# Ledger of designs, part 22: VHH binders against Uncharacterized protein MJ0448

Target 1, 256 residues: Uncharacterized protein MJ0448, of Methanocaldococcus jannaschii (q57890)
Amino acid sequence: MIKILVDNTAYKKFFAQHGFSALIEINNKRILFDAGQNSITLRENLRLFNEKEGFDYIVLSHGHYDHCDGLKYVIENDLINGKVIAHKDAFLDKYAGNRYIGIDEEIKEYLLKKADLEIIEEPYKIDKDIIVSGYVPREYEYEMEEFQCIKDGKRVKDEVNDDMFLIAKGILITGCSHSGIINVVEYGKKLSEIKGVLGGFHLVGVSDNYLNRIVDYFKSQDFWIMPMHCTGFKALTKLSQLNNFVYGHVGKIIGI
Below, E stands for the ipSAE of ESMFold2; O stands for the ipSAE of OpenDDE; V2 stands for 0.75 times the mean of E and O plus 0.25 times the DockQ between their complexes.

## First folded at step 13 (VHH; framework vhh_7pa5_2)

Design s6 (from q4 with R33W Y103H; at its last look DockQ between E and O 0.91; V2 from the best seeds 0.00; counts 0 for: pae E 4.0 > 2)
Fold by ESMFold2, look of step 13:
Structure s6 (fold): chain B 256 residues (1-256), chain A 120 residues (1-120)
Amino acid sequence: as target 1 above (256 residues)
Amino acid sequence: QVQLVESGGGMVQPGGSLRLSCAASGFEFDDYWMSWVRRAPGKGPEWVSVISWSGGSTSYADSVEGRFTISRDNAKNTLYLQMNSLKPEDTALYYCARDETWHESGFDYWGQGTQVTVSS
């Protein structure tokens, strides 16, 4: 089962926030995929789901604060029962223009010094039904927001090489798809059969030509899509017309 | 009720310094990233700086980097902006804001502002 814990849209009693988080519970494992932006929203939505237990795995889709800084709640309440899985670049100092958008330094320090941190670059199997992608190859043209990071004391373009997704029993879960959503899905198909794709597709601010290509791509697919978070309203207007579209929000529960 | 109250503005000569404060109440201050934003008369908002919820990560607009320092005291629910080497171009109404996203208009609550005037 997959529960949407944080998203820009919420159903009735749940709280919306810019960010993303999902809880996956399968094969007696509890996996937190991203943690949203702050502790209050994550805490309250977990409470509304009556979710009280800690997590056997935490997977960071990438190192932006709206996906990671909700870990403040998780850390302060000792809810990490096992491994934190991330790409090494998740911990770079990250910027949009001059604005810092990376992980809060207190959270980075905890993850790097205290957590059982599993750094990956290649696909990582949690078990036979659960795969974390690692680095996503960029085989298809895509549009990406301009980001910067600090490497070796130098400000350079951030390719967001830490962008990764998780597949649980054929359901692909992505944070923002900074690798390009087609690259994410096509790489996911090499790792597993795909039955559905949910999360952020990062189509905010993309060209109309690219957006139309994304719509055409998903129109021909045999799986459902649940675009959320950074997908953007304009893109949702078009994607919602597809017969394989599913409306996503905090409070949604997906059976697997 | 969420409240943000700025103070510490005033008139100062070029090259001078001011320290702005923002008293926050009605919310869990240490859960939020905070920003300073300024508006010159008749102009739109200009982002000045941002600080993460713990205070460990900060960044600044090019126009103020090296001269301004953002900080916070989570025990006092207070945000600060130390402004050094002030220029006439820094003249503006300065707001503290609760920050949510770097994309569009990402500030969900604003104070009423404190005036900074840099003039000989």
Scores: ipSAE 0.403, ipTM 0.764, lowest interface PAE 4.0, mean pLDDT 92
Fold by OpenDDE, look of step 13:
Structure s6 (fold): chain B 256 residues (1-256), chain A 120 residues (1-120)
Amino acid sequence: as target 1 above (256 residues)
Amino acid sequence: QVQLVESGGGMVQPGGSLRLSCAASGFEFDDYWMSWVRRAPGKGPEWVSVISWSGGSTSYADSVEGRFTISRDNAKNTLYLQMNSLKPEDTALYYCARDETWHESGFDYWGQGTQVTVSS
């Protein structure tokens, strides 16, 4: 079962927030995929789902605050029961222009010093049905906003190499897809059969040509899609016309 | 109801200092990133600084880097902006804003602003 905990769109009584988080329950494991950008949204939505237990795994899709800073709630309430999985670059200081958009330093400190942190770059299998991607190869052209990060004390272009996704029983969960959604899905196909793709497709601000390419790409796929978070209104409008489109929002439950 | 009330503005000479405060109420202050934004006469809003919920992460616009310091006291539900080495170009209405996203217009609540005037 997958429960959408944080997303830009909420249904009924649930809380919306710019960010993403999902709870994955499978094979007697509880996995928190990302955590949104603050405690209140994650906390309230967990409450509304009547979720009270901790998490065996926490997987961070990448090191932006709107995916990670919700961990404040998790940390303060001692809900981490197992491993935190992240890419090494998730812990870099990240910027959009001069604005810091990386993980809160207190959260970084906790994860680096106190958590059972698993740093990965290659695919990481949690079990036979669950795999975390590691670095997503960039085999296909994609459009992405320009970000910066601090590496070795220097400000450099951030390619967001820490962008990762998770597959649970053929359902691909992506946080923001900075690697490009086609790269994400195609790499996913190499790791597992894909039955569905959900999460942020990061199509905000992309060119019309690129968007059309993405639409055509998904039109030709045999799996369902549930674009959320940073997909953007324009992209959602077009993607929603596809037969394999599924509307996603906070509060949605997907069976797996 | 979410409320943000700025204070501490005034008139100072170039090179002077001011400390702005923003009193927050109506929401869980320590769950949100907070920003300062300013609007100079005849200009659009300019982002000045942001601070994470814990205060552990901060950043500044190039124009104020090294001169301004953002901080917060979560126990007091208060955001601060220490402004040193003020310049005439810092003259603006300064707003406290609750931060929702780093994107443009990513602030869901603003105060009424406090006027800062730097003039000889």
Scores: ipSAE 0.762, ipTM 0.891, lowest interface PAE 0.7, mean pLDDT 95
ESMFold2 (binder alone), look of step 13: mean pLDDT 83; pTM 0.835

## First folded at step 15 (VHH; framework vhh_7pa5_2)

Design t1 (from q4 with T58K; at its last look DockQ between E and O 0.92; V2 from the best seeds 0.83)
Fold by OpenDDE, look of step 15:
Order: C-alpha cells, then sequence, then structure tokens
Structure t1 (fold): chain B 256 residues (1-256), chain A 120 residues (1-120)
C-alpha cells in the first residue's frame, strides 16, 4: 500500500505542509519516498498512521528542501535501515532566484558521509515490482521556473536533472515533476505498465495553453491521476473535472 | 502560540552597523527555515535572507549580499542578522519570518518588526 505522509493538503487530524512524502509498503519492503519539509510534519503524520518502523529504502525525488529536510527526523531517530537512493545533482546547492532551496547542509553531509547512499542516473530496480526512474528524458515541451545551482564553483542554470520518480506495481509516484509531467509519465510507460500517477505535477504558474495541453493529455489516458503538492489550485480545478481524477491528501491510503 | 519578536533596530549613519535579533517561541525552532524580510515605506515586502534549520545553508538578496550575515542559535531559539555597511536604501521595517515556501515568499508567521533607519 501507499500512504501519503506529507502534502499541501491534509485530511482530518493529519498535518499539512508545502512538501511531499509517501510511504510505500510492498513485497515486505518499506520505502520512504521523500520526507517533506521538516521533522515535525513527518513525525506527527507517521505517528498518526501508527508507523513505528524504519525504512528499507529512502528515495529522494530531487534535492529541494520541501522534499528532503524532513529527513532530519529519520536520521535523528535512526530509521534508515537500508539504502538512500538519489541523483548526484540532488546534492548541489540550489536556488530559486537568490533564495536557497536546496537540502540543508547537515542533511547533505550525513547522506554523503554516513548513509548507504546509492547514486543513480539510470533506472534502478529495487525488485521486480519497484523501479526508480533515474534521469527523466525531456522529449516533450514543458514549462518550468528558472532555477540555479552551484556547479563546479559557478552559479549556473539548474535543469533539475535530479528529478526522479518511483513506480510500485504500476503506480507512478512523483515528487515535483520538474521534468514535466508528460515527460515523467511517458518515460514511466517505458519502464512499466502504469495504472495510476500521484504526486506533485508542478503546474503552478504555467501558461493556460500549457495547462490545457496537460488536461488534454490526461483525458486520453486510461490510468487514474492523483495530483498533489505543487500542482496548484488552477490546475487542480481543471484536472478534478476528469473522470480519472482522484483526490489526494495526507492520510490517503492507496492499495497496490 | 507561535511568537516572533524582533529587536536591535535603530538609527545609524551610512556605513554604520546593526545587529538584529529575533526571539522565537511556541514552536520547534530548529525544524524550520527562517528568513528576514523588510518593508520600506510605500514599498512591498522585500526578502532579505534565508537560513536552513541547521544554519548550514543560507543565502541573501543581491542588494544585501556581502554586507549582511544571517545566523541562528537553535539552543537559544534566536535568529540574527548582522548588518554592516548600511545604506540609506536599507531603511525599512525588518521582520523575522518563519519560512514555509519559496513560492511568492510564503511565510506562515511574522513578527511585529524592528525599525532600521539609515540617515546622515
Amino acid sequence: as target 1 above (256 residues)
Amino acid sequence: QVQLVESGGGMVQPGGSLRLSCAASGFEFDDYRMSWVRRAPGKGPEWVSVISWSGGSKSYADSVEGRFTISRDNAKNTLYLQMNSLKPEDTALYYCARDETWYESGFDYWGQGTQVTVSS
């Protein structure tokens, strides 16, 4: 099953914040996909789910703080039982304008020096039913904010090459979809059969034209969608009109 | 109850220095990114600086880069802003803000602010 641990929207007693995290339990494996923005939200929501055990795998979708800094809780409580999977660029200092939006330095240091860190760029199979995407090809046009990062000591444009997703038994889980949601899904289809897509679609601030393209794209798909996190209100409004739309929030449990 | 209380503001001459403090209470201070934001009369809010929860990562607006230094003491639940080489254009009400998102400079809590006036 998949439990939504962190999202911008919460149900009932659960905590919400700008960020994303999901717990994936399948084939006797516990996978934490992202960790949200801070310790308190992840901690409280885990508690509310009565989750007490550690994680066999931690998968970071990309190196933004609202997906990774919640690892503070995981690290401080020794809940990492296995591997941390990330792209190398997740550890770059990242900026939106001049505002640092990368992973906290202390977390980065721990992951790089103490964790069993698996750096990937190609698809990585955890088992026969679970795959992490690696780099997502950009075959289709997409819209994204201009980000910067420090590379080789220089401030350069960040293409967010560290953007990754996970597929568990045909359910595609994406953190922010900086690669463009169509690129994410189409690449996912090459890796596995897709029966559902959930997570942040990153459609905030996009043009109406692009949004309409995304809506049309999903109208033609035979899988369900659960857009959350950075999808944005405008996009959610339109996507919610589709027959394959499923409302997502913290506290949601998805069977797999 | 979440509280943010700024202090350390005042009047200084151009080229002078001030050190601002922000006392935080009512929440787990070391779990949050913190920012300084300022508002000059007749202008909208301007983001100044942000620091990660551990203090290990920080950044600045171009207008203050090289002159201002953000820091924090998590044991004291305090955020700081050392302001050097102050200019008249730095005159503003300075706010301590708990950071929620970088989108639209989204903060969920603000202090009442401390006034900084740079004038000859």
Scores: ipSAE 0.896, ipTM 0.943, lowest interface PAE 0.5, mean pLDDT 95
Fold by ESMFold2, look of step 15:
Structure t1 (fold): chain B 256 residues (1-256), chain A 120 residues (1-120)
Amino acid sequence: as target 1 above (256 residues)
Amino acid sequence: QVQLVESGGGMVQPGGSLRLSCAASGFEFDDYRMSWVRRAPGKGPEWVSVISWSGGSKSYADSVEGRFTISRDNAKNTLYLQMNSLKPEDTALYYCARDETWYESGFDYWGQGTQVTVSS
């Protein structure tokens, strides 16, 4: 099963917050994909799902605070039972304009010094049914918000090489798709059969031409989509017209 | 209920200093990123600075970097802004805000503000 723990939209009793997190339970493994933005939201939504156990794996889709800083709860309550999987660039100091958007310093220090951290660039199999993508090749044109990071003491463009996704039994889970949602899905097809795609598509602020190409792309696909988080309301109004659209929110449970 | 109360504003000469405080209550302060935002006369809100929940990660708008320092005391539920080398263009109503998104308008709670006036 896949449970949506953090998203910008929540159903009834759950708490909404800017960020993303999903719990994957399959083959006796508990995997946390992202942790949202803070401790209280992740804690309360886990409580509402009656989820008490720790995690065998934690997968970080990329190093932004709204995907990672909920790890405060996980760390403070000793809920990491195994590996944390990330790309090395997740730990760079990251900015949108001048605004810091990277992982909190204390969380970063814990992950680098204390956690069983698995740094990947290539696809990584957790299980026969569970693949983490690693670096996503940028073979298709896409629009990306301009981010920056610090490398060797210099502020440079951040290509978000740490953007990655997870596939669980054909369901592709993405945090923000900073590598471009078409690149995410097309690379995912090379790794597994795709039955559905959920998470952030990062279509907020994109041009109308690009948005139209995304809508046309998904219209032709034989899998469902559940765009959430950073997809943006404008994009959602158009994607919701597609026959393969599924409404996503905190509280949603997807059977595998 | 969530409350953010700013203080420490006032009138100061160019080149002077002020220290703003923001007393937070009604929520788990140390779980949240916090920002200072200012509104100059006749202008919309301008993000000034952000600090992560632990206080270890922070950044500043270009216009204030090197002159302003954001900090927090999680034991006292208080956010601070040390403002040095003040300029007339720093004149504004300064708000303490709970940071939600990196988009400039992504704050979920605001204080009532404290006025800073920099003039000869």
Scores: ipSAE 0.699, ipTM 0.881, lowest interface PAE 1.8, mean pLDDT 93
ESMFold2 (binder alone), look of step 15: mean pLDDT 82; pTM 0.822

Design t2 (from q4 with T58Y; at its last look DockQ between E and O 0.90; V2 from the best seeds 0.00; counts 0 for: grease 25.5 > 24.2)
Fold by OpenDDE, look of step 15:
Structure t2 (fold): chain B 256 residues (1-256), chain A 120 residues (1-120)
Amino acid sequence: as target 1 above (256 residues)
Amino acid sequence: QVQLVESGGGMVQPGGSLRLSCAASGFEFDDYRMSWVRRAPGKGPEWVSVISWSGGSYSYADSVEGRFTISRDNAKNTLYLQMNSLKPEDTALYYCARDETWYESGFDYWGQGTQVTVSS
């Protein structure tokens, strides 16, 4: 099953924040996909789900703080039982304008020096039913705000090459989809059959034309969608009109 | 109850220095990114600086880079802003803000602010 641990929207007693995290339990494996932006939200929501055990795998969708800094809780409570999977660029200093939005330095240090870290760029199979995407090809045009990062001591444009997703038994889980949601889904289709897509679609601030393109794209798909996190209200409003739309929030449990 | 209380503001001459403090209470201070934001009269809010929860990562607006230093003491639940080489353009009400998003105005709590006036 998949439990939504962190999202911008919470149901009833659960805590909400800008960020994303999901717990995936399948084939006797516990996988934490992202960790939200702070300890308190992840901690409280885990508690409310009555989740007490550690994680066999940690998968970071990309190196933005609202997906990773919640690892403070995981690290401080020794809840990493296995591997941390990330792209190398997740550890770059990242900026939106001049505002640092990368992972906290202390978390980076731990992951790089103490964790069993698996750096990937190609698809990585955890088992027969679980795959992490690696780099997502940018075959289709997409809209994204300009980010910056430090590479080789220089501030350069960040293409967010560290953007990754996970597929568990045909359910595609994405953090922000900085690669473009169509690129994410189409690449996912090459890796596995897709029954559903959930997570952040990153449609905040996009043009109306692009949004309409995305809506049309999903209208023609045979899988369900659960847009959350950075999808944005305007996009959610339109996507919610589709027959394959499913409302997502913290506290949601998806069977797999 | 979440509280943010700024202090350390005042009037200084151009080239002078001030150190601002923000006392935080009512929440787990070391779980949050913190920012300084300022508002000059007749202008909208301007983000000044942000610091990660551990203090290990931080950044500044171009207008203050090289002159201001953000820091925090999590044991004291306090955020700081050392302001050197102050300019008249730095005159503003300075706010301590708890970060929620990196988007503009992505803060969930603000203090009442402390006034900084740079004038000859």
Scores: ipSAE 0.917, ipTM 0.956, lowest interface PAE 0.5, mean pLDDT 96
Fold by ESMFold2, look of step 15:
Structure t2 (fold): chain B 256 residues (1-256), chain A 120 residues (1-120)
Amino acid sequence: as target 1 above (256 residues)
Amino acid sequence: QVQLVESGGGMVQPGGSLRLSCAASGFEFDDYRMSWVRRAPGKGPEWVSVISWSGGSYSYADSVEGRFTISRDNAKNTLYLQMNSLKPEDTALYYCARDETWYESGFDYWGQGTQVTVSS
């Protein structure tokens, strides 16, 4: 079962916030995929789902605040029962232009010094039905923002090598797809049969030519899509016309 | 109700200093990223600085880096901007804002602003 905990859109009683988070419950494992950007939204949406238990795994899709800073709630309430899985670059200081967009320093310090942190580069199996991608190869052209990070004391271009997704019983879950959504899906196909794709496709601000290519790509696919979070309104108006589109929001429950 | 009230503006000569404050109420202040944003005469908003919820991560626009310092006191629900080595180009209405997203119109609540005027 997958529950959407944080997204820019919420249904009825739930709270919306810029960010993403999903709860995955499979095979007696509770997995938190991203945590949104603040404690309040994550806490209240968990309460509204009647979810009280901690998490056996936490997976960070990448090191941006709107996916990680909701961990404030999780850390302060001792809800981490097992491993935190991330790519090493998730913990870099990250910027959009000059604006800091990385993880809050207190959260970084906790994860690096106190948590049972599993740093991955290659696919990581939580069990037979659950795979975390690791680094996503960039084999297809995609449009990128000009992100920056600090590596070895130097400001450099950030290709967001920490961008990762999770597959649970054929459902691919992505935070923002900073690797390019086609790269995410095509790599996912190498790891598992894909039945559906949900999360942020990061199509806000992309060119019309690129957006049309994404629409054509998904038109030809046999799986459903549930684009959310950073996908953007313009992209959603086009993707929502596809036969395989599913409306996503906080409060949605996906059976698996 | 969410409320952000800026203060500390005024007129100052080039090279001078000012400390801006922003009193926050009506929300859990220590759970939000906060920014300073300014509007020079006849211009649209320009982001100046951001600080994370704990205060441990922050950054500045190129035009102010090295001269301005953002800070917060979560116990007092107050955001600060220490402005040193002020230049005429810093003349603007300065707003305290709740920072939500970096890639679109990204502030969900604003104060009324406090005027900073740097002139001879």
Scores: ipSAE 0.744, ipTM 0.898, lowest interface PAE 1.5, mean pLDDT 94
ESMFold2 (binder alone), look of step 15: mean pLDDT 82; pTM 0.823

Design t3 (from q4 with F107Y; at its last look DockQ between E and O 0.90; V2 from the best seeds 0.82)
Fold by ESMFold2, look of step 15:
Structure t3 (fold): chain B 256 residues (1-256), chain A 120 residues (1-120)
Amino acid sequence: as target 1 above (256 residues)
Amino acid sequence: QVQLVESGGGMVQPGGSLRLSCAASGFEFDDYRMSWVRRAPGKGPEWVSVISWSGGSTSYADSVEGRFTISRDNAKNTLYLQMNSLKPEDTALYYCARDETWYESGYDYWGQGTQVTVSS
């Protein structure tokens, strides 16, 4: 099962927040994919799902606060039962313009110094049914928001090399797809059969030409899509007209 | 019930210093990123600085970098802005704001602001 814990849209009793998080429970493993941006929202949505157990794995899709800072709740309540999986660049100081958007320093310090942290760059198998992508090759043209980070004391362009996704029994879960959603899906196809794609497609603010290309791409696919979080309203109005579109929100449960 | 109350503004000569405070209540202050935002006369809001929930990660607009320092005391539910080497261009109404996103709504709650006037 996959449960959407944090998203910009919530259904019924659940709480919405800018960010993303999903719980994957399969083969007696509990995996938290991202944690949203704060403790309160993650805690309350877990409570509303009656989810009280810790996590065997935590996977960070990339090092932005709206995906990681909900780990405050997880850390403070000793809910990490195993490994935290991330790319090394998740821990860089990250900016949109001058505004800091990276992981909170206290969370970074805990993950780097105390957690059982597994740094990956290549595909990583948690289980026969579960793979984390590692670095996503940028083989198709895409539009990316302009980000910056600090490397070796210098402010440089951030290509978000830490962007990664997880596949659980053919369901691809992505945080924001900062590597480009076509790059994400095409690399995912090299790793597994794809039956569905959910998460943030980061199509807010993209050009009409690129958006039309994305719509055409998904029209030709035989899997469902559940775009959420940073996909954007304009993109949703076009993607929602596709036969393979599924409406996503906090509270959604996907069987696998 | 969410309340943000700024204080510490006033009139100061160019080159002077002021320390702004923002008292927060009605929410779990230490769960939220916080920003200072200012509005100069006749202008729209300008982001000044942001601080992460723990206080460990901060950043500043180019116009104030090196002169202003954002900080927070989570035990006192208070946000601060230390303003040094003040310039006439810093004259504005300064708001404490709860930071939500960098690109959409931006801030979900604001204070009423505290006036900073830098004049000869």
Scores: ipSAE 0.693, ipTM 0.880, lowest interface PAE 1.9, mean pLDDT 94
Fold by OpenDDE, look of step 15:
Structure t3 (fold): chain B 256 residues (1-256), chain A 120 residues (1-120)
Amino acid sequence: as target 1 above (256 residues)
Amino acid sequence: QVQLVESGGGMVQPGGSLRLSCAASGFEFDDYRMSWVRRAPGKGPEWVSVISWSGGSTSYADSVEGRFTISRDNAKNTLYLQMNSLKPEDTALYYCARDETWYESGYDYWGQGTQVTVSS
C-alpha cells in the first residue's frame, strides 16, 4: 500500500505542509519516498498512521528542501535501515532566484558521509515490482521555473537533472515532476505498465496553453491521476474535471 | 502559541552597523527555515535572507549580499541579522518570518517588526 505522509493538503487530524512524502509498503519492504520539509509534519503523520518502524529504502525525488529536510526526523531517530537512493545533483546547492532551496547542509553531510548512499542516473530496480527512474529524459516540451545551482564553484542554470520518480506495481510516484509531467509519465511507461500517477505535477505558474495541453494529455490516458503538492489550485481545478481524477491528501491510503 | 519578536532596530548613520534579533517561541524552532523580510514605506515586502534549520545553509538578496549575515542559535531559539555598511535604502521595518515556501510571501508567521532607519 501507499500512504501519503506529507502534502499541501491534509485530511482530518493529519498535518499538512508545502512538500511531499509517501510511504510505500510492498513485498515486505518499507520505502520512504521523500520526507517533506521538516521533522514535525513527518513525525506527526507517521504517528497518526501508527507507523513505528524504520525504512528499508529512502528515495529522494530531487534535492529541494521541501522533499528532503524532513529527513532530520528519520536520521535523529535512526530509522534508516537500508539504502538511500538519490541522484548526484540532489546534493548541489540549489536556488530559486537568490533564495537557497537545496537540502540543509547537515542533512547533506549525513547522507554523504554516514548513510548507505546509492547514487543513480539510470533506472534502479529495488525488486521486480519497484523501480526508481534515474534521470528523466526531456523528450517533450515543458514549462519550468528558472532555478540555479552551484556547479564546479559557479552559479549556473539548474535543469533539475536530479528529478526522479518511483514506480511500485504500476503506481508512479513523483515528487515535483520538474522534468515535466508528460516526460515523467512517458518515461514511466517505458519502464513499467502504469495504472496510476500520483504526486506533484508542478503546474503552478504555467501558461494556460501548457496547462490545457496537460489536461488534454491526461484525458487520453487510461490510468488514474492523483495530482498533489506543487500541482497548483488552477491546475487541480481543471484536472479534477477528468473522469480519471482521484483526490489526494495526507492520510490517503492507496492499495497496490 | 507561535510568537516571533524582533529587536535591535534603531537609527544609524550611513556606513553604520546594527544587529537584529528575533526571539522565537511556541514551536520547535530548529525544525524550520527562517527568513528576514523588510518593508519600506510605500513598498511591498522584500525578502532579505534565509537560513536553513541547522544554520548550515544561508542565502541573501543581491541588495544585501556581502553586507548582511544571517545566523541562528537553536539552543536559544533566536534568529539574528548582522547588518554592516548600512545604506539609506536599507531603511525599513524588518521582520523575522517562519519560512514555508520559497514563493513570494511564503511564510506562515511574522513578527511585529523592528524599525531600522539609516540617515545622516
Scores: ipSAE 0.902, ipTM 0.946, lowest interface PAE 0.5, mean pLDDT 95
ESMFold2 (binder alone), look of step 15: mean pLDDT 82; pTM 0.825

